# VH-VL binders against q9yh85r1066to1250: the designs that were tried, part 24

Target 1, 185 residues: q9yh85r1066to1250
Amino acid sequence: ASCIVSGYGHYLTFDGFSFDFQSSCALVLCTTIHGACERSDTFPTFTVTVTAKNEDRDTSLACVVKQVEVEVFNYYIVIHRAYKYTVMINNERLYLPLKLGQGKVNIFAFGFHIVVETDFGLKVVYDWKTFLSVTIPRSFQNLTYGLCGRYNGNPDDDLVAAGGTPRFGVTDFVQSWAKRDTFCR
Key: E = the ipSAE of ESMFold2; O = the ipSAE of OpenDDE; V2 = 0.75 times the mean of E and O plus 0.25 times the DockQ between their complexes.

## First folded at step 10 (VH-VL; framework fv_navenibart)

Design v6 (at its last look DockQ between E and O 0.59; V2 from the best seeds 0.00; counts 0 for: pae E 7.4 > 2)
Fold by OpenDDE, look of step 10:
Structure v6 (fold): chain C 185 residues (1-185), chain A 121 residues (1-121), chain B 107 residues (1-107)
Amino acid sequence: as target 1 above (185 residues)
Amino acid sequence: QVQLVQSGAEVKKPGSSVKVSCKASGGTFSSYFMSWVRQAPGQGLEWIGGIIPSFGYANYNAKFQGRVTITVDKSTTTAYMELSSLRSEDTAVYFCARETGKDYSYGMDVWGQGTTVTVSS
Amino acid sequence: DIQMTQSPSSLSASVGDRVTITCKASQSIDSYVAWYQQKPGKAPKFLIYAASSLQSGVPDRFSGSGSGTDFTLTISSLQPEDFATYFCQQSYDTPYTFGQGTKLEIK
């Protein structure tokens, strides 16, 4: 299933729950549940994080995806809007295309999109503007949470905060998945 | 073995709309970026827009913004381009073409045979 | 939009000749250039990406070079089947843009 993020703060979870939220904080879209995947030799752990920003007076691009982060196979992948067709891999700037870990991670561009895909079926597509998608295989059902939800076929339980506790409001839900830093407190 | 087969020639009146189809067969569909490109008689190539079939996410050349709609039917692996408010200047051969960045090849490697659209009063 | 200026617009050559077609981008596009061959009444055929990605079935007499703003397609020894129109295309940014084409005719 695919989770979709638009630059205007529109989210669509794996299970089809839609909500709107605008934040400049880095937000965890999807991460493997601790203790679930780590105990399995068959399911790698990963985390996808998105950072959006409000652009000034351009109403056509009022909100854009500024940065996408993918953590997988001990690779820290950073895709930044300002550095199109390049990525940071463990703090090193590299040009596309890239194959990491003897093909475990494949990073390439098609059209004006960048694709990060893994050998286990994780796929991230980003257009360096307003479109971001995260796709994971069905085998990860009930093994992930984040803003993209639980991926269990039930959109009604997608508001699960970090730590696994249900949340009642979108604001509280989204804020629980915000990474706190200098710009996001 | 992968091929794109487009719908037949169209003759349209100014102000009308045309919808051209492009059916993909012989391979994957959703993993490619599908573009639409046109070529006026004796002229060069002009990119109209494109779509990611798996997501239905389309992008357009601003020149055509508001007049063009690109869609896909995943069940039939068919992409569509609809152009409205047709003008004589829209007379051209319209191509669909797929692109992927896989295998370090960043070009449109498979093209449809083209669809001639003639706009005439 | 990124402008692709292709040169020449047309040229005549003989079989066995070395032919060079150039394409200049209005801004740096790294190596995101593709070259196509088009024959009358046919769809464009993808030849090569940048300098190293020759498509399967494309003869090795075709080669690409360049980065940044200046790009070149070279046919080392022209064959009869090579007479056609050639296009460069940038895929660095949308909208995709093509060179105006180079018609390669037999002398």
Scores: ipSAE 0.157, ipTM 0.730, lowest interface PAE 2.9, mean pLDDT 90
Fold by ESMFold2, look of step 10:
Structure v6 (fold): chain C 185 residues (1-185), chain A 121 residues (1-121), chain B 107 residues (1-107)
Amino acid sequence: as target 1 above (185 residues)
Amino acid sequence: QVQLVQSGAEVKKPGSSVKVSCKASGGTFSSYFMSWVRQAPGQGLEWIGGIIPSFGYANYNAKFQGRVTITVDKSTTTAYMELSSLRSEDTAVYFCARETGKDYSYGMDVWGQGTTVTVSS
Amino acid sequence: DIQMTQSPSSLSASVGDRVTITCKASQSIDSYVAWYQQKPGKAPKFLIYAASSLQSGVPDRFSGSGSGTDFTLTISSLQPEDFATYFCQQSYDTPYTFGQGTKLEIK
């Protein structure tokens, strides 16, 4: 299954629920880590976070995906559009292609995209601009949270807020998955 | 051993649309990056857009002003490019081309034979 | 859009000559440059990728060099079959763009 972020703040969850929201906050798109529990011995854990930027000239302009963060295994991967064809791995900037952990994570260019693949089937595709896709295998059904939803075949429950409480309304849902910082209120 | 075979030549009137097909064979279609490139008579090459079939997301050259749609049909391993609101300056040979990311190549290593589209008033 | 400017627009050379074609990008594009050969009525033929890497099956008289903004295609000993138009292409950012072409005429 795939979850998609596209221009104009458009989101499509794993289960096919569609919503629009524009935010400059870092937003948790997909995570297997929810609440206080951070480790699973059954499946690899990961978190994908997206940061978008609205153009400051016109409110009708598309949201740019400015940064994508992937936390997986012992790697913290930061992909920023200003530093094309490089990534930060655990605070060190490296040029593509990369093979981490003897193939546990592969990061490479493919056409006009950067691709992050793991040995368990997580795939993140980012075009350095407006398009981001997160693909996970069926073995992660019911194991995911975030803006991409629950991956349980039911789009109506995709709006589970951070902390496990179901939410009504797109604004509250998105804000519950926001990482607060200096630029996010 | 990848081959790209395009649909035949077309003659169109201004204001109409054209849809060109590009059938791929001899490889894993999901691993392709498929581009469309055109060449007007006596002119250079112009990238129209591209798509990765496994993702279904297309990227376009803004010069076509929302007149182009690129799609794929994975069941038939066929890519399509549709150009609408045709003008005489759209007369060109239209190519599909593949780039594979497996070797981190950014070149278009396999090309279709080209489809001539003529727009005449 | 990233503009790719080739020079010369055309040139004539004899069999055995060394030929150099240049391509200049309007901004730095690292080494994301490909070179193509095109004969009349045919699709382009892929020659060089990543600015300097030779595609399999291409004669070793072809070579590429450059990074940043300035790129060069060289044919070290021109053959009669090399009569064609040559294009550079950047793949650093969309839209992908091509140089205007260099027409190589062989006497």
Scores: ipSAE 0.037, ipTM 0.612, lowest interface PAE 7.4, mean pLDDT 81
ESMFold2 (binder alone), look of step 10: mean pLDDT 90; pTM 0.935

## First folded at step 11 (VH-VL; framework fv_navenibart)

Design w1 (at its last look DockQ between E and O 0.77; V2 from the best seeds 0.00; counts 0 for: pae E 4.7 > 2)
Fold by ESMFold2, look of step 11:
Parts: sequence; structure tokens; C-alpha cells
Structure w1 (fold): chain C 185 residues (1-185), chain A 121 residues (1-121), chain B 107 residues (1-107)
Amino acid sequence: as target 1 above (185 residues)
Amino acid sequence: QVQLVQSGAEVKKPGSSVKVSCKASGYTFSSYFMSWVRQAPGQGLEWIGGIIPEFGYANYNAKFQGRVTITVDKSTTTAYMELSSLRSEDTAVYFCARESGRSYSWGMDVWGQGTTVTVSS
Amino acid sequence: DIQMTQSPSSLSASVGDRVTITCKASQSIDSYVAWYQQKPGKAPKFLIYAASSLQSGVPDRFSGSGSGTDFTLTISSLQPEDFATYFCQQSYDSPYTFGQGTKLEIK
């Protein structure tokens, strides 16, 4: 299943629910870590976070994907559009291609896209502009949270806020998955 | 042998659509970015768009956005480009070309033979 | 879109000559440039990638150089089979764009 972020703040969840929201905050798109940072001994854990930037008025609140963060295994991967064809791995900037952990994580160019893929089937595709896709295998059904939803075949429960409470408003849902800082309150 | 074999020449009327196929063989189809490029008579090369076959993500030159659809069929290792609302200035040779996705090869290393599309009334 | 300006538009040379074709990008594209050779009625043939790396099977009389905005294709000793049109292409950003071409005529 794939979850897609596209220009003008368009989101399509794993279960096919679509919504629009424009935010400059860092947003948790997909995570397996829910409920107080628990650890799992039965499946890999990961978090994908997206940060957008509003453009000037000539495209009416159009958003670009500025930064993508992937936390997986012991790697903290930061992909920023200003530094094309490089990534930050645990605070060290490296050039593509990369094979981490003997193939546990592979990061490479594919056309004008960057791809992060793992040995368990997580795949993140980013065009350095407006398109971001996160793909996970079926074994992660009912194991994911975030803006990409629950991956359970039911789009009606995709709007689960951080902390596990159901939300029916898109604004509350998105804000609950926002990472807040001095630029995003 | 790595090959891209395209469908045959087509003559079309203005306002119609054309769908060109590109059959890939001799390599792992899903591991390579696939582009479509056209060349009008006596003119240079123009990128139409491309697709990541494994993930199904197509990107288009804005010049063609809204008129072009690029798709793949992984089971037959075939890429397709469909151009609608044809005009006489769409008369060109249309090429498919692959690009490596997992190496430092940053160009289109294998090209199809080209498909001539003629748009005339 | 990144514009690729190619020079000259045509040139004539003799077998054995050293020829140089230049391509200029409208912005820095690091080394994300490729060079192609195209003969009449044929698809382009891939020559150079990453500005300076020679594609497998391409004669070593072909070479590329440059980084940033200015790129050069050089043929060190022109052969009769090198009669063709040559294109540069940036692969830095979408849409991919090509130079307008350089027609190389051999006397």
C-alpha cells in the first residue's frame, strides 16, 4: 500500500482516504511508534516525517515538500531539498548511493527521485519538490499511525490523533501529528 | 541483450489520441526509470515525462500536463505513453528510453527505435 | 526549467581533428550532464554521463569535462563515423532538458 503527499497539501492515505491541508510544520506521516514510545520485539519500527513550505501568492498557498525524515533501525535520515543528492545520516552529510547495515537500508537516486528502502519493505520516494510516497508491506496492517492513517481497509478511522483519540476534524487531526517548535506553534 | 522495442508508425487526425508502446527485455524492468522523449522533424529532443515502473509514479513536462498519460504493465514489461488532443505540431518521432536507478549512470543508456506519429487532416 | 545552451550550432572538421562542443546551463547543475550522439534516422546514442564519465563501449577519443554551468565534449581525433549531431542534457532536475544540438560535418 502507498500513501501520497502531493502539491497544494494533498494527502492520500493507505486506505484511500483523501484530504487537503496546508501546514509548514513538521508532520508525522507514518509511524509504528505509538503510545509512549513503546518498543516492539516482533516487527521493525520506523517513523517518516514530512515538512512542507508555503510558496508565495503566485500559486495560491502551494506547498513544496522541503524535508523528509526517516527514522529506522538506528539511523536518523534527513533529506532536505536544498541539498539534492545528499542525505544526513545521524548528523553526517553523505553522498548517494548508500548501503547501510549491509543492506538493511539502501538510499539511491532513481531518475530525478531519491529512494529510501529497507530490507523489510518500507520504501520512501521523494522528487525533491512536491511529491512524496511512502509504501509499506501488508504485514504492517493495523500497525501504523499518522497522516497516512491506520492501514486497516477502513478510511473512516484514518483520522486518529496522536495519543490514540479519534478525531473527526481534519485540522485537529493534522495538528495532533505536528511537531511543534518556535516556527510552528 | 537489453532492448526497447516500440510499436509501429501511426497517422492520426487532429483532436484524436495516440498510444505508443515500448516493450522492454533483457533487464529487470522495475529497476530503471523510463522516459519518453520526442523529436519533431528537423528539431531537437524534448522530454515528455517519465515513470518509476516499480512504484508507478509518473512525472510530466508541464508543457504536456493534462494531455499525456504514461503507464506501465509490469507483467508484460511494457511502458505506454498516450497523448490526447493531437495537433499538427505533435508530429514527431517518439522514443522511450531507460535510465539507471541504482547506479551513477545519469543518462538514458538504452533507447527504443522510435515511433513516428504523423498528425494531419 | 533549466535551459541548456549549446555551441556551436554546426561545425565542419577533417578526420584527425580535435573538436570541442560546449554546453552552458542556466543554473548550476553540478556534474549532472550527459552527452549523446545522434545519426540521421536513429535514436540518440549515450556517450558521457556525470559530465566526464565515459559510457561503456564508447571510444576513448571522446571525453567530457566541466562542473557547475559550463560543460565540454571533446573528440580528440575525429573519425569518419563521428559525423552526427551531438546533444547535451541536464539530469539535475525535472523536466530533463536538452541542448539544441551541434551538427558535426566531416570533410
Scores: ipSAE 0.284, ipTM 0.719, lowest interface PAE 4.7, mean pLDDT 83
Fold by OpenDDE, look of step 11:
Structure w1 (fold): chain C 185 residues (1-185), chain A 121 residues (1-121), chain B 107 residues (1-107)
Amino acid sequence: as target 1 above (185 residues)
Amino acid sequence: QVQLVQSGAEVKKPGSSVKVSCKASGYTFSSYFMSWVRQAPGQGLEWIGGIIPEFGYANYNAKFQGRVTITVDKSTTTAYMELSSLRSEDTAVYFCARESGRSYSWGMDVWGQGTTVTVSS
Amino acid sequence: DIQMTQSPSSLSASVGDRVTITCKASQSIDSYVAWYQQKPGKAPKFLIYAASSLQSGVPDRFSGSGSGTDFTLTISSLQPEDFATYFCQQSYDSPYTFGQGTKLEIK
């Protein structure tokens, strides 16, 4: 299933729940937590984080995806819109295409998009502008948390805050997944 | 052999729609970005839009926004471009072209033979 | 949109000549430029991406250079089959944009 983020602050979870929110904070879209299920120790862990920026110059691009972070295996991957067709891998800037860990992670350009794919089926697609998608295999059902939801076929329980507690409000839900910093409102 | 084979020539009235097909063969369809480019008679090349076949994510030239729809059928490895509200200025040869991004090249390395679309009253 | 200003619009040359075609981008596009050759009634043919690689089957007499905003396609020794129209294209940002083209004719 795929989780979609658009440039207007639109979110679509793995289970098809849609909500709108604009934030300059780094937001956890999808993360796997160790011990989340009986088989969690046999599955790779990963975290996808998105940082958007409100643009003042054009309302049509009012909410631009500024940065995407992917943590997988021992790699910290940073994709920034200001550095197209490059990525930071563990604080080193590299040019595409890239194969990490003997093919465990494959990073390449696809038209206007950058694609990060792993050998276990994680796919992150980002256009350096307004579009971001995260795709994970069905084997990860009930193993995910974050703004993308639980991935269990039930969109009604996707508003699970950091810490595992259900929330009723979108604002509170999204804010719970925010990484606070100097740019976070 | 790697090739893109497009549908035949079209003659359309203003205001109508045209849908051009591009059949891909000889390579992994989902591994290449598929673009559509047109060329008016005696003119240069103009990019219309493109699509990631694997996901169906399409990008469009804003010039055509609202009039163009690019789709794919992965089962038949065919890409489609539909252009609506046709005008005389849309008269051109329309090309599909694959673009590699998995290697160190980002050019359109394989092109269809082109489809002539004529819009006239 | 990124404008690609190609020059010259037309060029007359003889077999054996060294030919250069220039393309200037309205903003920096790093090295994300492609060059195409087109003959009448045919689809464009991909020649070179940036300066890094030639398309399979493209003769070594073709070469690309440049970065940032200024790019050049060079044919070191023009052959009879090289008379055609050439286009540059930026692949840095959407939408893809092409130069106006350079028609290379026999002198």
Scores: ipSAE 0.651, ipTM 0.858, lowest interface PAE 1.0, mean pLDDT 91
ESMFold2 (binder alone), look of step 11: mean pLDDT 92; pTM 0.945

Design w2 (at its last look DockQ between E and O 0.09; V2 from the best seeds 0.00; counts 0 for: pae E 7.9 > 2, placed apart)
Fold by OpenDDE, look of step 11:
Structure w2 (fold): chain C 185 residues (1-185), chain A 121 residues (1-121), chain B 107 residues (1-107)
Amino acid sequence: as target 1 above (185 residues)
Amino acid sequence: QVQLVQSGAEVKKPGSSVKVSCKASGGTFSSYFMSWVRQAPGQGLEWIGGIIPSFGYANYNAKFQGRVTITVDKSTTTAYMELSSLRSEDTAVYFCARESGRSYSWYFDLWGQGTTVTVSS
Amino acid sequence: DIQMTQSPSSLSASVGDRVTITCKASQSIDSYVAWYQQKPGKAPKFLIYAASSLQSGVPDRFSGSGSGTDFTLTISSLQPEDFATYFCQQSYDSPYTFGQGTKLEIK
């Protein structure tokens, strides 16, 4: 299933729940539940984080995806809007295409998009502007949480805050997944 | 120092095709993005498209979609722009330009000398 | 497409003058702007991007400012070699687009 983020603050969870929110905070889109490996010896952990920038001067472009972070295996991957067709891998800037871990992670450009793929089926697509998608295999059902939800076929339980507590408000839900910093409200 | 040298002037009939070349020398060709920009007489600049030599993918201005093809030959460090179904409005100087970028902008830091393409009956 | 509108289209100035060229985007482009200088029969030359980032070799008299929709190129003290046409360019979205140009002529 795919989780979709548009630069206009539109979110679509794995289970098809849609909501709107604009924030300049780094937001956790999808992360694996701690201990998920207890269910399978081969299941890796990963985290996808998105940072959007709010534009104050033009409401038509009020939200643009500024940065995408992917944590997988021992790699910290940072994709920044300002540096198209390049990535930071563990704080080192590298040029595409890239193969990490002998093919465990493939990073390449396709059109105006960058694609991050893993050998277990994680796929992140980002256009350096307003479009971001995260695709994970069915094997990860009920093993994820974040803004993209639980991936269990039930959109009604997608508003689960950090810590596993259900939330009823979108604002509260999204804020719970925000990484607070000096620029995060 | 990196230089971009383009092919010579072209005179074409309407409906024909033109292929302009841009040879890069003195640098790492595959590390750069190459774009094509044209300028009609007395007019402004118009971005046509670009290509990433390292993986050979080209993107285009939708205005030219279907008529333009941008390619590269890594072995000769040369980029090409082919424009088909030429019209009189395609009369312009065509530039190849290397894309560069920093924190908040993508820009063209290196330009070819330009290739004049004239389309006339 | 994002339109870039420059003003003025042309201006006359004298050596030593302070010159300001403006560029307005049809929508917010953050700071994704660049400026070029072009002389007759020559290719454009990159000058500056965003607010104050100069290319190596570009004189300090050139400076840029602005964010969102309004951008400015300033030449603090015009030199004889600065008479040319200047273009702004946005790189916020595809396709890249340029302003129509500002021709700076000697008074």
Scores: ipSAE 0.017, ipTM 0.589, lowest interface PAE 5.8, mean pLDDT 88
Fold by ESMFold2, look of step 11:
Structure w2 (fold): chain C 185 residues (1-185), chain A 121 residues (1-121), chain B 107 residues (1-107)
Amino acid sequence: as target 1 above (185 residues)
Amino acid sequence: QVQLVQSGAEVKKPGSSVKVSCKASGGTFSSYFMSWVRQAPGQGLEWIGGIIPSFGYANYNAKFQGRVTITVDKSTTTAYMELSSLRSEDTAVYFCARESGRSYSWYFDLWGQGTTVTVSS
Amino acid sequence: DIQMTQSPSSLSASVGDRVTITCKASQSIDSYVAWYQQKPGKAPKFLIYAASSLQSGVPDRFSGSGSGTDFTLTISSLQPEDFATYFCQQSYDSPYTFGQGTKLEIK
């Protein structure tokens, strides 16, 4: 299944629920970590975070994907559109391609895109501007939270807020998955 | 030896659609970004769009968004470009081209022979 | 879109001449430039990637240079098979864009 972020702040969840929202906050798109005490040793943990910004004001209200963060295993991967063909890995900037942990994580260019793949089937594809896709294998059904929803075949429950409380209304949902900082509103 | 072999020439009327095929032979299909580029008679080259076969994601030049669909059939190692609502200015040679998909992608290193599409009444 | 502007649009030269074709990008594109040769009725043939790196099998009379916005293709001593149209292409950002071409003709 794939979850998609596209220009103008369009989101499509794993289960096919579509919504629109513009935010300059870093937003948790997909995570296997929900709540401080939830743990499982049977699946790899990861978090994909997206940051959008309205950078092409001429001609439209376009919202671009400025930054993508992937936390997986012991790697903190930061992909920023201003630094094309490079990534930050644990605070060190490196050029593509990269093979981390003997192939546990592979990061490479493919066409106009950067691809992050893991050995357990997480795939993140980003075009350095407006398109971001997160793909996870079927084994993660019912194991994911975030703006991409629950991946359980039911789009009606995709709006689970951070902390596990169901939310209705797109604004509350998105804000609950924001990684707040001093400049996030 | 890797080759890209395209379908034959087409003559179409305005308002119709055309679907051009590009079959990859003698090599790995899923490792490449596959693009379509056209050239009107006596003119330069224009990128239409491309697709990542292993993922199935297509990306388009905004000029053609809404009129073009690029797809792949992995079982036959064939890429397709379908252009709808044809106009006389769509008369061109249409090329498929590939680039290496697992490193920096800087160039189209292999081209099909081209498919001539003529749009006339 | 990143505009690629080639100069000249056409050029007449003789076998043995040295020729230079230029390409300007509308913004900095580092070294993400490729050069192609195209003969009438044929698909383009790839010559140079990363502004200056020759593709395997391309004669060393071809060379490329440049970074940022200004790029050149040079043929140091023309051969009869070099009379063709040449295109530059940027691969820095989508959409891929090409220069309008430089037709190199025998004088």
Scores: ipSAE 0.028, ipTM 0.588, lowest interface PAE 7.9, mean pLDDT 80
ESMFold2 (binder alone), look of step 11: mean pLDDT 89; pTM 0.922

Design w3 (at its last look DockQ between E and O 0.57; V2 from the best seeds 0.00; counts 0 for: pae E 6.9 > 2)
Fold by ESMFold2, look of step 11:
Structure w3 (fold): chain C 185 residues (1-185), chain A 121 residues (1-121), chain B 107 residues (1-107)
Amino acid sequence: as target 1 above (185 residues)
Amino acid sequence: QVQLVQSGAEVKKPGSSVKVSCKASGGTFSSYFMSWVRQAPGQGLEWIGGIIPSFGYANYNAKFQGRVTITVDKSTTTAYMELSSLRSEDTAVYFCARESGRSYSWAFDIWGQGTTVTVSS
Amino acid sequence: DIQMTQSPSSLSASVGDRVTITCKASQSIDSYVAWYQQKPGKAPKFLIYAASSLQSGVPDRFSGSGSGTDFTLTISSLQPEDFATYFCQQSYDSPYTFGQGTKLEIK
């Protein structure tokens, strides 16, 4: 299943729920880490975080995906639009292609896209501009949280807040998954 | 031997649509970025858009967004480009091309033979 | 969009001549430049990638150089089959853009 972020702040969850939202905060798109008691040694943990920016004066580029963060295994991967064809891996900037952990994580360029793929089937595709896709295998059904939803075939329960409770409004849902700091509230 | 074979020439009236096909043979289809590039008579090359067949998401030159649709049929290893609301300035040869499979080789190494589209009354 | 300005637009030369074609990008694009040869009625033929790397099967009289904004294609000793139109292309950012072309004609 795939979760899509596209221009103008458009989101499509794993289960087909669509919503629009614009935020300058980093947003948790998909995570397997929801609470301490939900840890499992039978599946890899990961988190994908997206940061969008609406600073362009041209309405054709009104919302861009500025940065994508992928945390998987012991790697913290940061992909930033301004540093095309490079990535930060654990605070070190490296040129593509990269093969990490003897193939556990592969990061490479393809056309106008950067691809992050793992040996367990996580695939993140980003066009350095407006398009981001997160694909996960079927084995992660009911194991994911975030803006991409629960991946259980029911779009009506995709609005689970970071605290584990359902939310009725898209704004409250998105803001519950925001990584806030002194510059983003 | 990888080949891209395109559909035949088209003569169209203004306001109509054209759909050009590009069949890939002799190699991997789903793993390459497939693009469409056009060339008006006596002019240079213009990238229209492209698609990754395994994902199915098309990326378009903003100039054509809204008038063009790029799709794939993985079962027949065929890419399609449909251009609507045709105008006389859309008269061109339309090529399909695949991006090179080399790391950091962001260029088109295999091209179709081209499809001439003529828009006239 | 990144503009690729190619010069000259046409060039007359003889067999055996050395020819240089230039291409200038409107912003720095590192080495994300390719060069193509196109004969009338034919699809472009891929020659050079990454500004200076020669595609397999392309004669070594072809070479490319440059980085940043300024790029060149050189043909060290023209052969009869080299009379064609040549294009540069940037692949740094979407959309892909091409130079206007340089038509290389027989004197």
Scores: ipSAE 0.047, ipTM 0.621, lowest interface PAE 6.9, mean pLDDT 81
Fold by OpenDDE, look of step 11:
Structure w3 (fold): chain C 185 residues (1-185), chain A 121 residues (1-121), chain B 107 residues (1-107)
Amino acid sequence: as target 1 above (185 residues)
Amino acid sequence: QVQLVQSGAEVKKPGSSVKVSCKASGGTFSSYFMSWVRQAPGQGLEWIGGIIPSFGYANYNAKFQGRVTITVDKSTTTAYMELSSLRSEDTAVYFCARESGRSYSWAFDIWGQGTTVTVSS
Amino acid sequence: DIQMTQSPSSLSASVGDRVTITCKASQSIDSYVAWYQQKPGKAPKFLIYAASSLQSGVPDRFSGSGSGTDFTLTISSLQPEDFATYFCQQSYDSPYTFGQGTKLEIK
């Protein structure tokens, strides 16, 4: 299933729940659950984070995805819109295409999109502007948290806050998945 | 052998719409950026837009925004370009072309044979 | 939009000549440039990307160079089959844009 993020603040979860929210904070889209299921320990862990910003203070139409972060296989991958066709891998800037871990992670670009894909089926697509998608295999059903939801076929339980509280309001839900820093309190 | 085969020539009236197809065969379809490029008679090349078949997200040249729609049918590995509100200036040969950046080659390595679209009263 | 200014628009040369075509981008595009060859009634044919990626089947006499804003396609020794129109293209940003073309004719 795929989770879709529009730079305009539109979100579509794995289970098809849609919501809108504007934030300049780094937001956790999808992260794997540790130990929640017997099978969880057999699957790789990963985290996808998105940071958006409004280029125009007056309109939501100028909202863009500024940065995408992917953590997988002990690689910290940072994709920034200001540096097209390059990525930061563990704080080192590299040019595309890239194969990491003997092909466990494949990063390439074509058209106006960059793709990060793994050997277990994680796929992240980013257009350096307003479009971001995260695709994961069915094997990850019920193994994910974040703004993209639980991936269990039930969109009604997708609003689960970082603390595990279900049925949160959209605002509180999104804010709970924000990474706090100097600019995001 | 990888090839792109386009639909036949079109003759259209101003204000009408045209839909050109591009059938991909002999290789992977979903992992390429499928673009449409046109060339007016005796003129240069103009990029119209493109799409990634795997998730169907399209990018358009702003010049054509609102008039052009690019789609794909993954089951038939076919890309489509529909151009509406046709004008005489839209008379051109329309090419589909694929791009891959997997090998440091952000270029159109495979092209269709072209589709002539003539817009006349 | 990024403008690609190609020069010359046309040139005449003889078999065996060294030919150079230039393309200037309105802004830096790093090395994201592709070159194509087009013959009458045919689709463009991809030649080389930047300075290193030569398309399979393209002769070694074709080479690319440049970075930033200035790019060059060179044919070291012109062959009869090389008479055609050549285009540069930037793939750095949307929309993709092409040079206006260089028609290479027989002298």
Scores: ipSAE 0.363, ipTM 0.775, lowest interface PAE 1.6, mean pLDDT 90
ESMFold2 (binder alone), look of step 11: mean pLDDT 90; pTM 0.925

